VH-VL binders against Gonadal protein gdl (gdl). Designs and how they scored, part 38

Target 1, 194 residues: Gonadal protein gdl (gdl), of Drosophila melanogaster (Fruit fly) (p22468)
Amino acid sequence: MADIPATSEGSANTSEAVVEYQQPTPEFLQRKIYFLVDQLRTYHSELPENLQTRISYDLLTELANCVLNDGIFVIVKALMELQHETERHLIKIRMQAENEYEIEVAEWRSKIKDPEELRHILGLMKIKHTKKLHESDTKIIEILDQKVNDQQSTLQKAGVPGFYVTENPKEIKIQMFLLDFILRLSRLKYEPGK
Below, E stands for the ipSAE of ESMFold2; O stands for the ipSAE of OpenDDE; V2 stands for 0.75 times the mean of E and O plus 0.25 times the DockQ between their complexes.

## First folded at step 17 (VH-VL; framework fv_firastotug)

Design e1 (from d7 with light chain S94K; at its last look DockQ between E and O 0.46; V2 from the best seeds 0.61)
Fold by OpenDDE, look of step 17:
Structure e1 (fold): chain C 194 residues (1-194), chain A 124 residues (1-124), chain B 108 residues (1-108)
Amino acid sequence: as target 1 above (194 residues)
Amino acid sequence: EVQLVESGGGLVQPGGSLRLSCAASGFTFSYGYYMSWIRQAPGKGLEWLARIDWDDDKYYSTSLKSRLTISRDNSKNTLYLQLNSLRAEDTAVYYCARGTVYWMEGYRYYFDSWGQGTLVTVSS
Amino acid sequence: DIQLTQSPSSLSASVGDRVTITCRASQSVSSSYLAWYQQKPGKAPKLLIYDASNRATGIPSRFSGSGSGTDFTLTISSLQPEDFATYYCQQYSKWPLTFGQGTKVEIK
């Protein structure tokens, strides 16, 4: 009756190092705000004088505070991607309509032997196609305008300063510059101590 | 299809003025676009001159600001450039160019469409 | 003003060759706001690359852009007969907009 010694399997306590997400210190946040405001002031200084008067330093400070939350960058990137997808889709639709016209023209050229008849048919087709393209372009503009409004609303609801739903091109221009600033800031790496 | 057609080039005397036009088709001047003038001296590189957007904001090269005027007529979908006090060094092909601004992509100042250019020769 | 210096000013290459053109800025170009253009003799410039690395619509995959800060590169992976032209970089980070002096790609 040979006593087989029970090999004690050493339980390797894999201490999962809980990477304590140390909340950034108030001092760290303050330094980051100063950095962001300084960058925004730099961008602002590069604008024409007429635009500099339309974008206040208070607005820049509010924007800096807003983008302390990395969530804003995520939202803006997601909206940008969605916009790109929408634009790609619309371009494809337009290209398909154009291709269909070319195919139809080729078919008529193969079927019609009389040059005068062919010229007449192709003339009518061109008129029809031009009208269709115009209608398509109008719809595309409407869709894109709606997307702009949706994105304005999303950014407003997210608390991004300077954003609200508007169709005024002058106001949209200011929002476009603010978007550019946010995108520029999203590409910066804040390194504490440099 | 987007088309830009420059006109108004030719022979001009030193001290004179040029007025160029750029007729645009296939698009309308709106908040989604900006227009610019760029010139190229014979056998030389490209030089940006001026920009105008839908809000009539105008930008000029620093060296030529006092002599340049950029303008547009939306009803005619036409861009204009005036250059005064012409010198021999102003001899160049003058291009009009379009930039497209996309929502959510920021304000970009590259040129996606160009005219064929118009030659201006400044000579006595 | 941001000065852009291209290198080389000219090069000779054969069809099928890999061509690399560099553009160095006198100051940092923010957010990679750099474009590349191709210009053939007697023609207007054509946009190739925007935002340092994005191909414009209809541009063949053999064209690629890279770089950040002050150093940017245009690469043609396999030179085609239609690629013999002058190439320009352009920055749009700061006013005034500026171009490089150009790089002429000639047939060997």
Scores: ipSAE 0.563, ipTM 0.783, lowest interface PAE 0.9, mean pLDDT 91
Fold by ESMFold2, look of step 17:
Structure e1 (fold): chain C 194 residues (1-194), chain A 124 residues (1-124), chain B 108 residues (1-108)
Amino acid sequence: as target 1 above (194 residues)
Amino acid sequence: EVQLVESGGGLVQPGGSLRLSCAASGFTFSYGYYMSWIRQAPGKGLEWLARIDWDDDKYYSTSLKSRLTISRDNSKNTLYLQLNSLRAEDTAVYYCARGTVYWMEGYRYYFDSWGQGTLVTVSS
Amino acid sequence: DIQLTQSPSSLSASVGDRVTITCRASQSVSSSYLAWYQQKPGKAPKLLIYDASNRATGIPSRFSGSGSGTDFTLTISSLQPEDFATYYCQQYSKWPLTFGQGTKVEIK
């Protein structure tokens, strides 16, 4: 993110003025595709055989072409940040429900001295809490499912091969491995050659 | 709080069978998690045995595949490992372990929660 | 399968020492998909580091990980009494996942 070129003979205060953009040659792009395909084939070979048969080599080639210009990496990273924010929110909801229950239990323990009465009240409180957790967990699952659907649609519209809206767990699992492959590629430093 | 509690270990004769259980609390076996069994022989390192993903796909150690069956009962929130044709070398502490799945990050198979383990001793 | 070899197999160190444990893979661990675990006597393993360098939630900053390819390192910058344990590396880039043989760290 620092735009300070090494060729500047003056002050380092000009952070953006001297960055030059170089257009990639057809030869550079061809070497980059081969590099990306080699990486994807390595990742594919690392999977259990039942998953290898479900992810074709043609799909790997399509993925390599799809990410050639780096634009897809920006989209995938943005979606990952949205996923993490959603998950933090859902964790907070669950923790809040547990904290509320613990507070209520502590209040009853301090107010009720008769062991039989206390045991009965805490039993009712546990039933209430279990019901509340079930309702919260149902809502959490619905939110997660909707988020996955939205992100599948976004990736499909962006032209990422292998993505489409589905509720099938086995198909979702394949898409998760394709996302893993894309993220692993996004973290590589491509060297154009000698 | 997430807890995993193994049970069902004990002394077993060679050739025998045993079913191990892992009771989970603080989460449900559903989207977002996968479960594994891992063992540790006395004084030895960790050995992965089997995994069950939330989509019910199952994976087994190649060397032990014919003698293991992993399963779960979602209504009881319990994971199982059936051990058959037990041998002296199967003497170990058996752990259940959980991994978390994040949609955008794919399946990355490291374990964020472990049970306390249950000891299986195979002895004449 | 990827075999992981840890060095040293055991070590003794004083409180305050810097401790370095290495994990060498028989072939490249793609994308640095390598984790470190701590196991105290009589206890289950505990996740310390994932993806070679990311600390798990709640892990003190004195624990750090680094490395790529075939060579990975766990460093404890200032050993504490509670760090007496055995440490394991584990790769998850290539199925089946595998563990290193362990490194026992003794205090004193």
Scores: ipSAE 0.750, ipTM 0.891, lowest interface PAE 0.8, mean pLDDT 86
ESMFold2 (binder alone), look of step 17: mean pLDDT 89; pTM 0.918

Design e2 (from d7 with heavy chain T28S S30Y Y31S; at its last look DockQ between E and O 0.62; V2 from the best seeds 0.00; counts 0 for: grease 19.1 > 18.9)
Fold by ESMFold2, look of step 17:
Structure e2 (fold): chain C 194 residues (1-194), chain A 124 residues (1-124), chain B 108 residues (1-108)
Amino acid sequence: as target 1 above (194 residues)
Amino acid sequence: EVQLVESGGGLVQPGGSLRLSCAASGFSFYSGYYMSWIRQAPGKGLEWLARIDWDDDKYYSTSLKSRLTISRDNSKNTLYLQLNSLRAEDTAVYYCARGTVYWMEGYRYYFDSWGQGTLVTVSS
Amino acid sequence: DIQLTQSPSSLSASVGDRVTITCRASQSVSSSYLAWYQQKPGKAPKLLIYDASNRATGIPSRFSGSGSGTDFTLTISSLQPEDFATYYCQQYSSWPLTFGQGTKVEIK
């Protein structure tokens, strides 16, 4: 029933030909870099002065060059999705432990009539539950910290300026601002001549 | 499950001082956050006062900087605001507010958790 | 500093009405880093919208936000009895962060 492929073939070939003819020129890339640097300088100027001094204009230029390749935005979004999946998994495990505790509390309240015995048992159970949650939360934080380390390494290997493995809170804070800048750039639409 | 409870408000005379407290509870999967004090005079809007970041950097409202000190005590999970040289216009409800930071999302300084506030009244 | 001016300062509306509140910035709020809060008398503010258009967790779909640059709106598509409150916008693109003066939504 599809005996007229001329439009389909023409459309497919036109799409391929348009992509080939739209190969970025040096002039297009140069204008895009200026646009990106201008955006990054705006974001930078909006920071408190103590943060502005820690993020150099040279770093902003390097970042603009880095994101000219759409691949960096794909990598950052993929890492964010993996982070969210890890978080959902860890939250689910913790919620299961809370649900089990609440069920046990309800069971003990239904089984034990002596108020003094009930209060004693529930008190002991709360102490054990609190300790187990603390141990679980410590392990969860360790897993998340390891994930951050891996993501820093991935971004570094991908050539994103300003990223390296570190546990220094002040350095991590700078990296988080660089991620914010990248995410803000990823939401922009660059239109030539605008 | 972050909960914030302010305390330390009350009646003070002009020129006096107060130390407000904000007790925080709840688990955070990340060690990063930012905390702020925000006040609201009777019948008026919200006014940001001070912020403390995850790395202990502190930021103050320009007009009030000389009279405010923000601090925290990690062992008590408590945020503090020291108010000095109090004036009648400092009469307000003082709120503690928190934002959670996630590594991959960067910093975005809006507040997802607020305490119920503590009233400070400055009157002769 | 970015000054935020809300319009109107107050409004009266009936249950079921569509309500629109605007927030105008004295200069561009880059990346649409603007939040909306709801506050009922005697209560703390509650986050409704972040990044101009994203609903916070647990916020009903009747609340929506839009805008960019200097002009932002909060829309309540069908006002409910619990929505009578004061609404505030807040920008967090440029240090220092600032709030609008508020818009009170009253029973008509």
Scores: ipSAE 0.713, ipTM 0.867, lowest interface PAE 1.2, mean pLDDT 85
Fold by OpenDDE, look of step 17:
Structure e2 (fold): chain C 194 residues (1-194), chain A 124 residues (1-124), chain B 108 residues (1-108)
Amino acid sequence: as target 1 above (194 residues)
Amino acid sequence: EVQLVESGGGLVQPGGSLRLSCAASGFSFYSGYYMSWIRQAPGKGLEWLARIDWDDDKYYSTSLKSRLTISRDNSKNTLYLQLNSLRAEDTAVYYCARGTVYWMEGYRYYFDSWGQGTLVTVSS
Amino acid sequence: DIQLTQSPSSLSASVGDRVTITCRASQSVSSSYLAWYQQKPGKAPKLLIYDASNRATGIPSRFSGSGSGTDFTLTISSLQPEDFATYYCQQYSSWPLTFGQGTKVEIK
């Protein structure tokens, strides 16, 4: 009865190095804020003078503080993607309407042999199609305007300074520049010590 | 389909003024577009002159600001350019161009649509 | 003002050739706000590339843009007969908007 020695399987303790997500130090955050404010001032300086007067340095500072949270970049990116999807969808709908018109015209051309009758039918079809396209375009504008309002509201609720629901073109313009600034900042990599 | 058609070009004397028009179709000036004038001297590159956006905000090249006026008539969907105190160096093809602005994409100052241009010749 | 310098000013190539055009800015172009245009004789410029690397609608895949900061490149992977034209870069990072001097692509 030969005692087969039990080979002790060495339990390889894979110490999963818990990468302790070290919370950024206050000093790190302060340096990052300064960096962001400096970038925003640069962007601000690139604007026309009339727009520079409409965007205060206080607003830029508030914006810098706001975007310290990477969550704002995520929100803006998500909204942008949603906007793109909506626009693509609306374009497809419009293209489909145009294509349907072309198909219908082709069908009439195949069916009607009398040139005068065909001319009359095609004239009526063109009028109908033009009206339909105008209606479609109006609806598209309404949808897009609503999307803008929704996005304004989302950004306002997220605490992004300068955002609120408005239909005023002048105010919307300022918000568009703020969005541009946020998008520009989102593409920057902050490297401590450079 | 987006169409831009420039007009008003021709022969002008030095010291005179030009007034160009650009008739736009297939889109509205209220829909977030901006319009610009760009010129090209014969055999030369492109020079941006002025822009106007949906809020009637105007911007001019620094060198020509005192001589340029950009305007629009929304009811006619027409863009205008006036250039005063013409010089031989102002001889060029003048283009109107459209830029598209997307709400969530930021402001972009590239031109997705161009007219065919109108030739202005400044000569005695 | 940001000055854009294209290189070369002109080049001769054959159909099927790879063509590369460079555009150098005198200052950094923020967020890669650079566009490329094609212009044929007697015609208006046509947008090819925006935001340094995005192809405009209807532009063939043989056209590509790259670059950041001060150095940008337009590449035509396989030159076609319709590609013989003058190409311009344009920056829209700062006012005034400026264009490169152009690069003429001619048939060899």
Scores: ipSAE 0.480, ipTM 0.747, lowest interface PAE 1.0, mean pLDDT 90
ESMFold2 (binder alone), look of step 17: mean pLDDT 89; pTM 0.923

Design e3 (at its last look DockQ between E and O 0.25; V2 from the best seeds 0.41)
Fold by ESMFold2, look of step 17:
Structure e3 (fold): chain C 194 residues (1-194), chain A 125 residues (1-125), chain B 108 residues (1-108)
Amino acid sequence: as target 1 above (194 residues)
Amino acid sequence: EVQLVESGGGLVQPGGSLRLSCAASGFTFSYGYYMSWIRQAPGKGLEWLARIDWDDDKYYSTSLKSRLTISRDNSKNTLYLQLNSLRAEDTAVYYCARGTVYWMEGYRKYYFDSWGQGTLVTVSS
Amino acid sequence: DIQLTQSPSSLSASVGDRVTITCRASQSVSSSYLAWYQQKPGKAPKLLIYDASNRATGIPSRFSGSGSGTDFTLTISSLQPEDFATYYCQQYSSWPLTFGQGTKVEIK
């Protein structure tokens, strides 16, 4: 055929397309879940022992089964993109508070010539700045709590093991490690033995 | 501006104890931060000792666990390290350092973005 | 525990030189969670690089980091007078956190 491409691209795409359109065999799925469990056990072993005891091996197996198809990874990647946008915004809030403090300090340094009076005023500015940072951190925590709540609810409704709505900081910490595990799995290409 | 100032170092005899303090300013102990103690013997490298998280979880170097206690007082914005049963090899500069748990992605990122200037502990005689 | 071994343990260099420091881990450093610090005599360490390759805020572009797995590198492309210091790597992929033994960069 004179009009076909000289490259192997068409034949390679046909072979890969056939694989992409077929349902996975039970044997493929079993090998994939063993691979995922092995990865999750490695991630688990990287934690301090007091955190390891709070994440059961049964839960790791449930997570591996849950992510066997790619649907959960799509959800997790979308949640992380939103989280990164939120984190950038929150960093700006903190940076703005520090910048405003530096501007106020510079203004007082230019206005006050007496070293003792300047020291007193800058002491008051430091107290004001500390209070403003505390107020900003409170707002940051509220924003993060809402994002955590939304992520928990989304993952719970998607049936991801280990996720439920909670306000308990120690339970949230565990869920964030589980989310990290899922994220790390999502970055892997399953090709055992390649 | 984040600032950490250690104090409480000094000369102690072997078997003695000492309590180190780290006064923090420019941030408050709050959600998303962890604090650590790290030491450096004269002419030697850095050794991580202990960490306390914002939820009060505490972590210790395995080799020193029985002789260290980390704590904090949020009302004073101050971190503490209790050193017990001191030995000559505990002679070091002791630093406090801030690590940040930046929400979800940062729960595993335990590097130290701010350090104090350190306080010297000397164990001799 | 992941042991970090830096190479060389010390080196002498001139202003303008390209300096390369390596950090080798006894096990893979998952996610490339490795940081580099600079420490000058009598001073606290200063964060240079996190996650193997990201410069911390305010760090000059002459500092760069690379590597993955067990092998990591800090490069100073053109050494400046203020860069004579000791450099440490630190991993945070696995408990417990560990530091390399340090690499001292001295004036030739």
Scores: ipSAE 0.656, ipTM 0.838, lowest interface PAE 1.5, mean pLDDT 85
Fold by OpenDDE, look of step 17:
Structure e3 (fold): chain C 194 residues (1-194), chain A 125 residues (1-125), chain B 108 residues (1-108)
Amino acid sequence: as target 1 above (194 residues)
Amino acid sequence: EVQLVESGGGLVQPGGSLRLSCAASGFTFSYGYYMSWIRQAPGKGLEWLARIDWDDDKYYSTSLKSRLTISRDNSKNTLYLQLNSLRAEDTAVYYCARGTVYWMEGYRKYYFDSWGQGTLVTVSS
Amino acid sequence: DIQLTQSPSSLSASVGDRVTITCRASQSVSSSYLAWYQQKPGKAPKLLIYDASNRATGIPSRFSGSGSGTDFTLTISSLQPEDFATYYCQQYSSWPLTFGQGTKVEIK
């Protein structure tokens, strides 16, 4: 009865190195804020004078503090993607309407042999199509305006300074520049020590 | 369909003024659009002249700023250009063009996605 | 002002040829704010490329843009009969907006 020695399978303790998410130090955050403010000031300086007066340094500082949280960049990116998707969809709808018109025109050309009758029918079709396109374009504008309002509301709720629901073109313009600034900042890699 | 139709071109004497119009259809002047005038002398390249945005901010070429006026009438969906003190070198085809800025796009789109067919202005004695 | 210099000013090519046009800026063009246009005789310019590399709607895949900073390129991978035209680059990084002098692509 030969005692087969039990080979002790060495349990390889895979110490999953818990990458301790080291919270950024207050000094690191402060340096990052200064960096962000400096970038924003640069962007601000590139604006026409009339716009520079409409965007205060306080607002830029608040914006820098707000974007210190990478979550804001994520929100803005998500909103941008949704906007692009909406635009693509609307373009497709319009293209479909245009294609349907072309198909219908081709069908009439194949069916109608009398040139005078064909000219009359095509004229009526063109009028109808023009009206349809105008209506479609109006709806598209309405959808896009609503989308802007939704985005304004989302950014306001997220605590992004300078954002609120408005239809005022002058205020919308300022918000567009702020969005541009946020998106520019989102592309920057902050490297401590450079 | 977006259409831009320029008008007001023709023969003008040196020292005179031109007033061009651009009738827009298929869209309305709103916060998403920039309108510009660009000209092209015969056999030459393109020259940007002026821009107007939805907030009535106006930008001009440095060399022509003193002679140019860009304006719009939203009720007519029409863009205008006035150029004073005309010279022979102002002979060109004048184009109106549209730029589109989309909300949430992280950059300014000061390129031109739509153009009119242009109107010819000839400055000659 | 940012000056744009295109190279070459003109070129002759055959159908099926690969064509490359360069646009050099006197200053760095921020965020690749460069567009390319095609213009046929007696016609208005047509947008081909925006943001240096994005193809405009309805533009064939044979057109491509690349570049950053001061150096940009338009490429036509296989020249078609309808591609014989003048091509312009345009920067929109800073005011005033400026165009290149143009590159004429002619049939060989």
Scores: ipSAE 0.279, ipTM 0.719, lowest interface PAE 1.7, mean pLDDT 89
ESMFold2 (binder alone), look of step 17: mean pLDDT 88; pTM 0.912

Design e4 (at its last look DockQ between E and O 0.24; V2 from the best seeds 0.00; counts 0 for: pae O 15.0 > 2)
Fold by OpenDDE, look of step 17:
Order: C-alpha cells, then structure tokens, then sequence
Structure e4 (fold): chain C 194 residues (1-194), chain A 125 residues (1-125), chain B 108 residues (1-108)
C-alpha cells in the first residue's frame, strides 16, 4: 500500500501590480501650467493685433488651468467631431441637391429636341434650382447657428473660460480661436524635464 | 453663380506700386467668407499673399507683410490688394480667391473654392 | 512654414490610366487640412479635393484624395482627355498657407 505523496500545487500568487495611479505632484502641475501658458502665449502672439487685445493674459492663464483637466480635451474633441459630422452631412445634402439638378437637366436635354423649348425649360429649372439652393443654404445657416449655441453652452457649463452663449460675431470669433488653442494644446505631449 | 474678376494688372516699373481690384458677384463678403490674394510667377507654383476675413481681420505672408495691404469695400463687393516697392520677382499672375469657412469649426478652413481668372503684373524697366 | 513636396514633378500618361500624385508635408498637417487643385494652362486653379479626401462640388468620381499626417495622395482612377493639367496640393493647417510645387500630367 504505497503512499503516493500529494504533490502540493504551488498557487502562483499573480500579484496584480496595482499600478498606483500616483496623483501628479503640485510641483508637476505647476510646471505643466507654465508650459501650457507659454504655449498659449505663443498662439496668442500669432493672432492679429486687434484680437490680441481682446484675449487677456488672465484669460490664457485661466484656460491653462482649465485644460489641466483632461476631460476638457475630451469634451472639445467630441464637440469638434460632432461639428465635423454635421458639416459633412450638410455638404452631402447640398451636393445631392446639385446632383439632382444635373440629372434633371440631363433628362430634359434628352427628351426635348426643340432648342427653343429646351432653352425655356432649362431656364425654368435654373430658377427652381436657385430657389432650392437658397432655401437649403438658409436652413444650413440655421443649423450651424444652433450648433454654435449648443457648443457655447456646453463649454460654459464645463467651466471653460471665455465661453458663453452669444450671437455676437466678434465674440464668436474669439471663442473660435480659443477652441483652436485648446485643440492645439490637446496635441501636445507634456514631457517633464525637457 | 460665384464670379471673381481681377483688374489693375499691367506693366509697372521697379520701385513702383500696384493696386489690384477683384470684383465679386454671386455672393456677399459679409456672409463669413475669407478672401485671399494668391500669385503665380510665370512657370512657377502658387504663393499665398494675404487674406481678409468677414470681420476685416488681415493676414499677410511674412516675407511681403511690409509691402502688402489688403482691403475691401463691402458696398461694392470688391477686394483690393496693394503691393509697394515692386521688384522683378513680383512679376506674376495675381488671383483673388474665396475661402470656404465652416462657421463652427474651431479652426478655420482655408481652401479656395472659387478663383478669378487672374491679372498679370509685369515689373520691368 | 510647412513645406509641401509633390511627387512626381511631372508624369506622362495615357487616357484610361490610373494616375497617383503624392504630397509630403515637412510637418504634420492637422485634421487633414489639405486641398488639391487642378490648373490648366492659362486658367485659374480649380478645387478638386478638400480635407484630404472630400471631393468638391461638381468634381468627377474618378478623382479621390487620401492621406493623413505628412503623406497625402491624389488619385485619378481613369485619366480622361480633360485631366491633362498641373495639380497642386495646399495645406491650411498652419500659417502661412503653402502649396506644393505642382505635378504636371502630360499626354503620353
């Protein structure tokens, strides 16, 4: 009756290295802010003088502090993507309208043999098309204006400095530059020690 | 239909100035379009010179900034370019072009969907 | 400044040929802000492609654009007689706006 020794299966404790997400040190954050402000100052210096006077250094500093939260980049990128999708869609709609016109014209050219009659019909089609395009363009502008408003509201609620709901073209333009700055910053890799 | 018609080209002496005009039709400058001047030397590529946006902000090429002035008259729907201290290397066809702006993009798109036929400027003694 | 280098500078092709033109940027072009233009002799440039891949209104389907970052391509799937011209790429990701040196497509 030979006692078969029970082979102790060694439980390999896979110590899951909990990568302790070390919170950035205050010093690290301060250096990052300085870096971001310096970048923003560079971008600011590239603007026309009339716009430079409208974007204060304080605003740039507030913006730098705001974008320390990576969530702001996510929000801005998402908004930009949505905008791009909307624009692409609107362009497609317009292209489709134009294509439909071309198809219709081609059909009339194939059907009508009398040059005078054809000229008359094509003239009517052009008028119809122009009207349709104008209506389409008006709708497109309305949609875009609404999207701008939504974007402003979202960014304001997110606490992004310089954003508020406005229809003033000059203020909107400033906000567009601020968005550009945020997007540019989002592409930068901050490397400590360079 | 969008039309751009350049004028004011011709023979100019070195050290002189040119003033070009671009008459626009089929659209209004106030609707957020960016207008630009682009030139092309004979047998060469394209060179952007200046832009003016719907809010009258002006941008210039770095190399020519001191010599260039871009302006517009909205009442006439006309774009202007002035270039001073002309040199032989300024000999080119000068185009006005319309830039398409998507209003909501954080970064303005500066491609040109419409061009004039251009006006030739020859700088020669 | 972002420099754009097109390749080739010139090419000869026949009607029906597939033509490919490349545009290389010295720096990354953000958001694919690249356009392509066609220019015929004595005429102004005509927009073909914007945002690297979007075909402009009225442009035939045989024209297509692709690419991102620093490398972009214009393709003509089947060259037509009216396509013999010079083609230019243009970036609008940074100031100043810059163009490629051009690619001349000639009849073989």
Amino acid sequence: as target 1 above (194 residues)
Amino acid sequence: EVQLVESGGGLVQPGGSLRLSCAASGFTFSYGYYMSWIRQAPGKGLEWLARIDWDDDKYYSTSLKSRLTISRDNSKNTLYLQLNSLRAEDTAVYYCARGTVYWMEGYEKYYFDSWGQGTLVTVSS
Amino acid sequence: DIQLTQSPSSLSASVGDRVTITCRASQSVSSSYLAWYQQKPGKAPKLLIYDASNRATGIPSRFSGSGSGTDFTLTISSLQPEDFATYYCQQYSSWPLTFGQGTKVEIK
Scores: ipSAE 0.000, ipTM 0.492, lowest interface PAE 15.0, mean pLDDT 87
Fold by ESMFold2, look of step 17:
Order: C-alpha cells, then sequence, then structure tokens
Structure e4 (fold): chain C 194 residues (1-194), chain A 125 residues (1-125), chain B 108 residues (1-108)
C-alpha cells in the first residue's frame, strides 16, 4: 500500500475494480517519519550556523511526527488563506486612500490658477495626507500583529511543537522558520522507495 | 511607492573606508522586511554582501565579513554599509535591496523585490 | 555553496522570438527557492520570477519560469524590444544565497 489511491467507487464487479484504501502500515509510517526528518535536517543545515543552534534536532523530530497525518498542513493552509485575505483588504484600503489623494490634487490644479497659491495649498494637503497615511499604517501593523497572535494560539492549540503566544522578536523569528519548514514539507510528495 | 536611494559612493584610496547610506521610503523597517547590500563590479555579475533582518540579526558574506558592517537607523528609515580596508577589487556599483516575508509565508525566502539604483564606489590611487 | 550556471552566456534574437534561458545548480535547490531578475544597461536588477514559477507583480505574462531540483528555465514567449537585458538566476534555499553569472539577450 505504498500507493494511496482515492476511495472505493461503485465499480462494476470486474478484476479492474478500484484499489481500496487501507490504513498505512507501521513500516510505511516509519519510512515516512525518516523521510520527513531527513528533509527537515536538510532545511536546518541550510541555515546560518547561529540560527541552527536555536532550532534543536529534537524539535525537528517532534515536528515530523506532528505533520505525519497531514492534518496540520490543512490548518496551516487555512491560516495562510485568512492572512492573505486580511493583507488584500489592507492593501485595497491603502490604495483607495492614495487614489482619493490624487483625485483631490487634480481638482485643486484645475481650480487654482495662481502658481504660488496652488503650491501652498498642495503643500498643506501633502502634510495632511502624509499624517493620515502614517496613522493608517500604524493601525495596519496592529491588525497584522493581532493576526500573528491569533495564529500562534491556533497552532499551539493544534499541538504544533514550538508554537505559543509571544511578542519576543527572537522567538517569533524561530516560529517563522518552523512555518517555512512546514510549508516546504507540505509541497513535497512522499513516494516510498525513491 | 517603495523607493530605495543609495548615497555615499565616490573615489577612495586603497586602504580607505567609506560609509554607504540607503534611504527607504514607502515602507518602514519591520519584522516583515529584511535589507541587503549587493554589489556589481564593472562588467561583472551580482555579489551579495550583507543582510540585516528586522530583529537586528546581521549576516555577511564569508570573504568580506571582516571588512563590512551593516546597520540601520529605524528613526531615519535608513540602512548603512561601512566599508573598511578598501581594495581595487571593491570597485563596484553598490545596491541596497529589500526582501519581504509575511508571517504565514515563512522566513527563509531571501529574494529581493525592490532595489535601489546603486551608488558607485571607485578604489584607486 | 550552491553554484548556479546559466546557459547560454549570451544570445541574439529578433522581436517575436521565443527565448529560453537555463539555470543549472550544483546541488538541488530545495523547495524551488529560485528567482529570476532582469537588468537593463545602467539600471538596477528587477525581480521577474520567484519560487521558480511565480511572476512578480507587474511582470508581463510573456515571462514564465519552470523547473525544480537542479534545472530551471526562464522563457520569454515573444521577445519585445524592451526585453534587451541581462538575466540572472538566484537561489535562496541554502545559505549563503548565490547568483548565476548572467545571460545577455541582444535584440537584432
Amino acid sequence: as target 1 above (194 residues)
Amino acid sequence: EVQLVESGGGLVQPGGSLRLSCAASGFTFSYGYYMSWIRQAPGKGLEWLARIDWDDDKYYSTSLKSRLTISRDNSKNTLYLQLNSLRAEDTAVYYCARGTVYWMEGYEKYYFDSWGQGTLVTVSS
Amino acid sequence: DIQLTQSPSSLSASVGDRVTITCRASQSVSSSYLAWYQQKPGKAPKLLIYDASNRATGIPSRFSGSGSGTDFTLTISSLQPEDFATYYCQQYSSWPLTFGQGTKVEIK
């Protein structure tokens, strides 16, 4: 059962019937764990030495066991899609603000004929717009930080090793490496005997 | 709009030193960005020099690490590269470049989505 | 360190031609962490492709990337006059990151 086919279908009673799915053998799971650990150690070895010391081989083994049944990949993919939706929304708001500023500038350029008066008005408007963007960017960062917090909590509750709620930048960086490792594993196709 | 503007290049004598600056606008240095210096000698390819991450971790090319210092000033939104003990082979255009990784994308993707126009450093007598 | 070797080093082509540039790595580039850049004379490099096959924002659809392991390809499906440039691949799977030597595309 190295090949994991789709579920049994309502096939005719022929010798070419659908291959029925069975639970993986203990030997299959052991080979899969070794494969995953080998990949994780490769990813780990690709890091600068100072970063390698901050991620233990024990943690890599725990991570391999954690993703063995693919359930964690579903959770991570769902979290990634939610993050993408949030980022898209924030970008759209930012772009709308820039577009509205450009329209207002064009309106003043068409209305005011005196170059000195126009320069003064546009200067004041630029100051106001810059302050508005700064306030907006601050709020955007706070929203993204809350999303990181929520996602840390979700991964912790799912039992993913190395995840917990923290605001410590050094700890967040390690969690981002662990996420990278999980994402890279999620894109692999495990084929026994290769 | 993201902009990176390098400055501080020029003519220096061998053994001299120079500090390059990269003024960033359209974004602020945060945990979603990392900054690098990359150089290109005349008629040659690209050579990565140094990286500074949002958490202030710094990384240097092995051959140059004793002669380079990367730093930043978040209040000025400016990246720096200190070049010491300059040699003729250090003559190049020096670029600053930005990489972006959001939380769920993982951290290890060090490609560069924005580049400055570069500043020329010439080392000669 | 992963060495990247591009082929050809230089080529000449006409507007409308399909252009293919290869990048071969000395070791597997894990997870296809490979980017392509375009650099026009006197200008900074510009990101075209990341993760081997994803176009960067604003890059025309005539640019495409493919490959995995040690072999990667950049294709320009219909060469335009503005595509005269040098193209570089870059891997970011293994520290330290490295660039290919470049491929110069000349338009006749």
Scores: ipSAE 0.625, ipTM 0.828, lowest interface PAE 1.8, mean pLDDT 85
ESMFold2 (binder alone), look of step 17: mean pLDDT 88; pTM 0.913

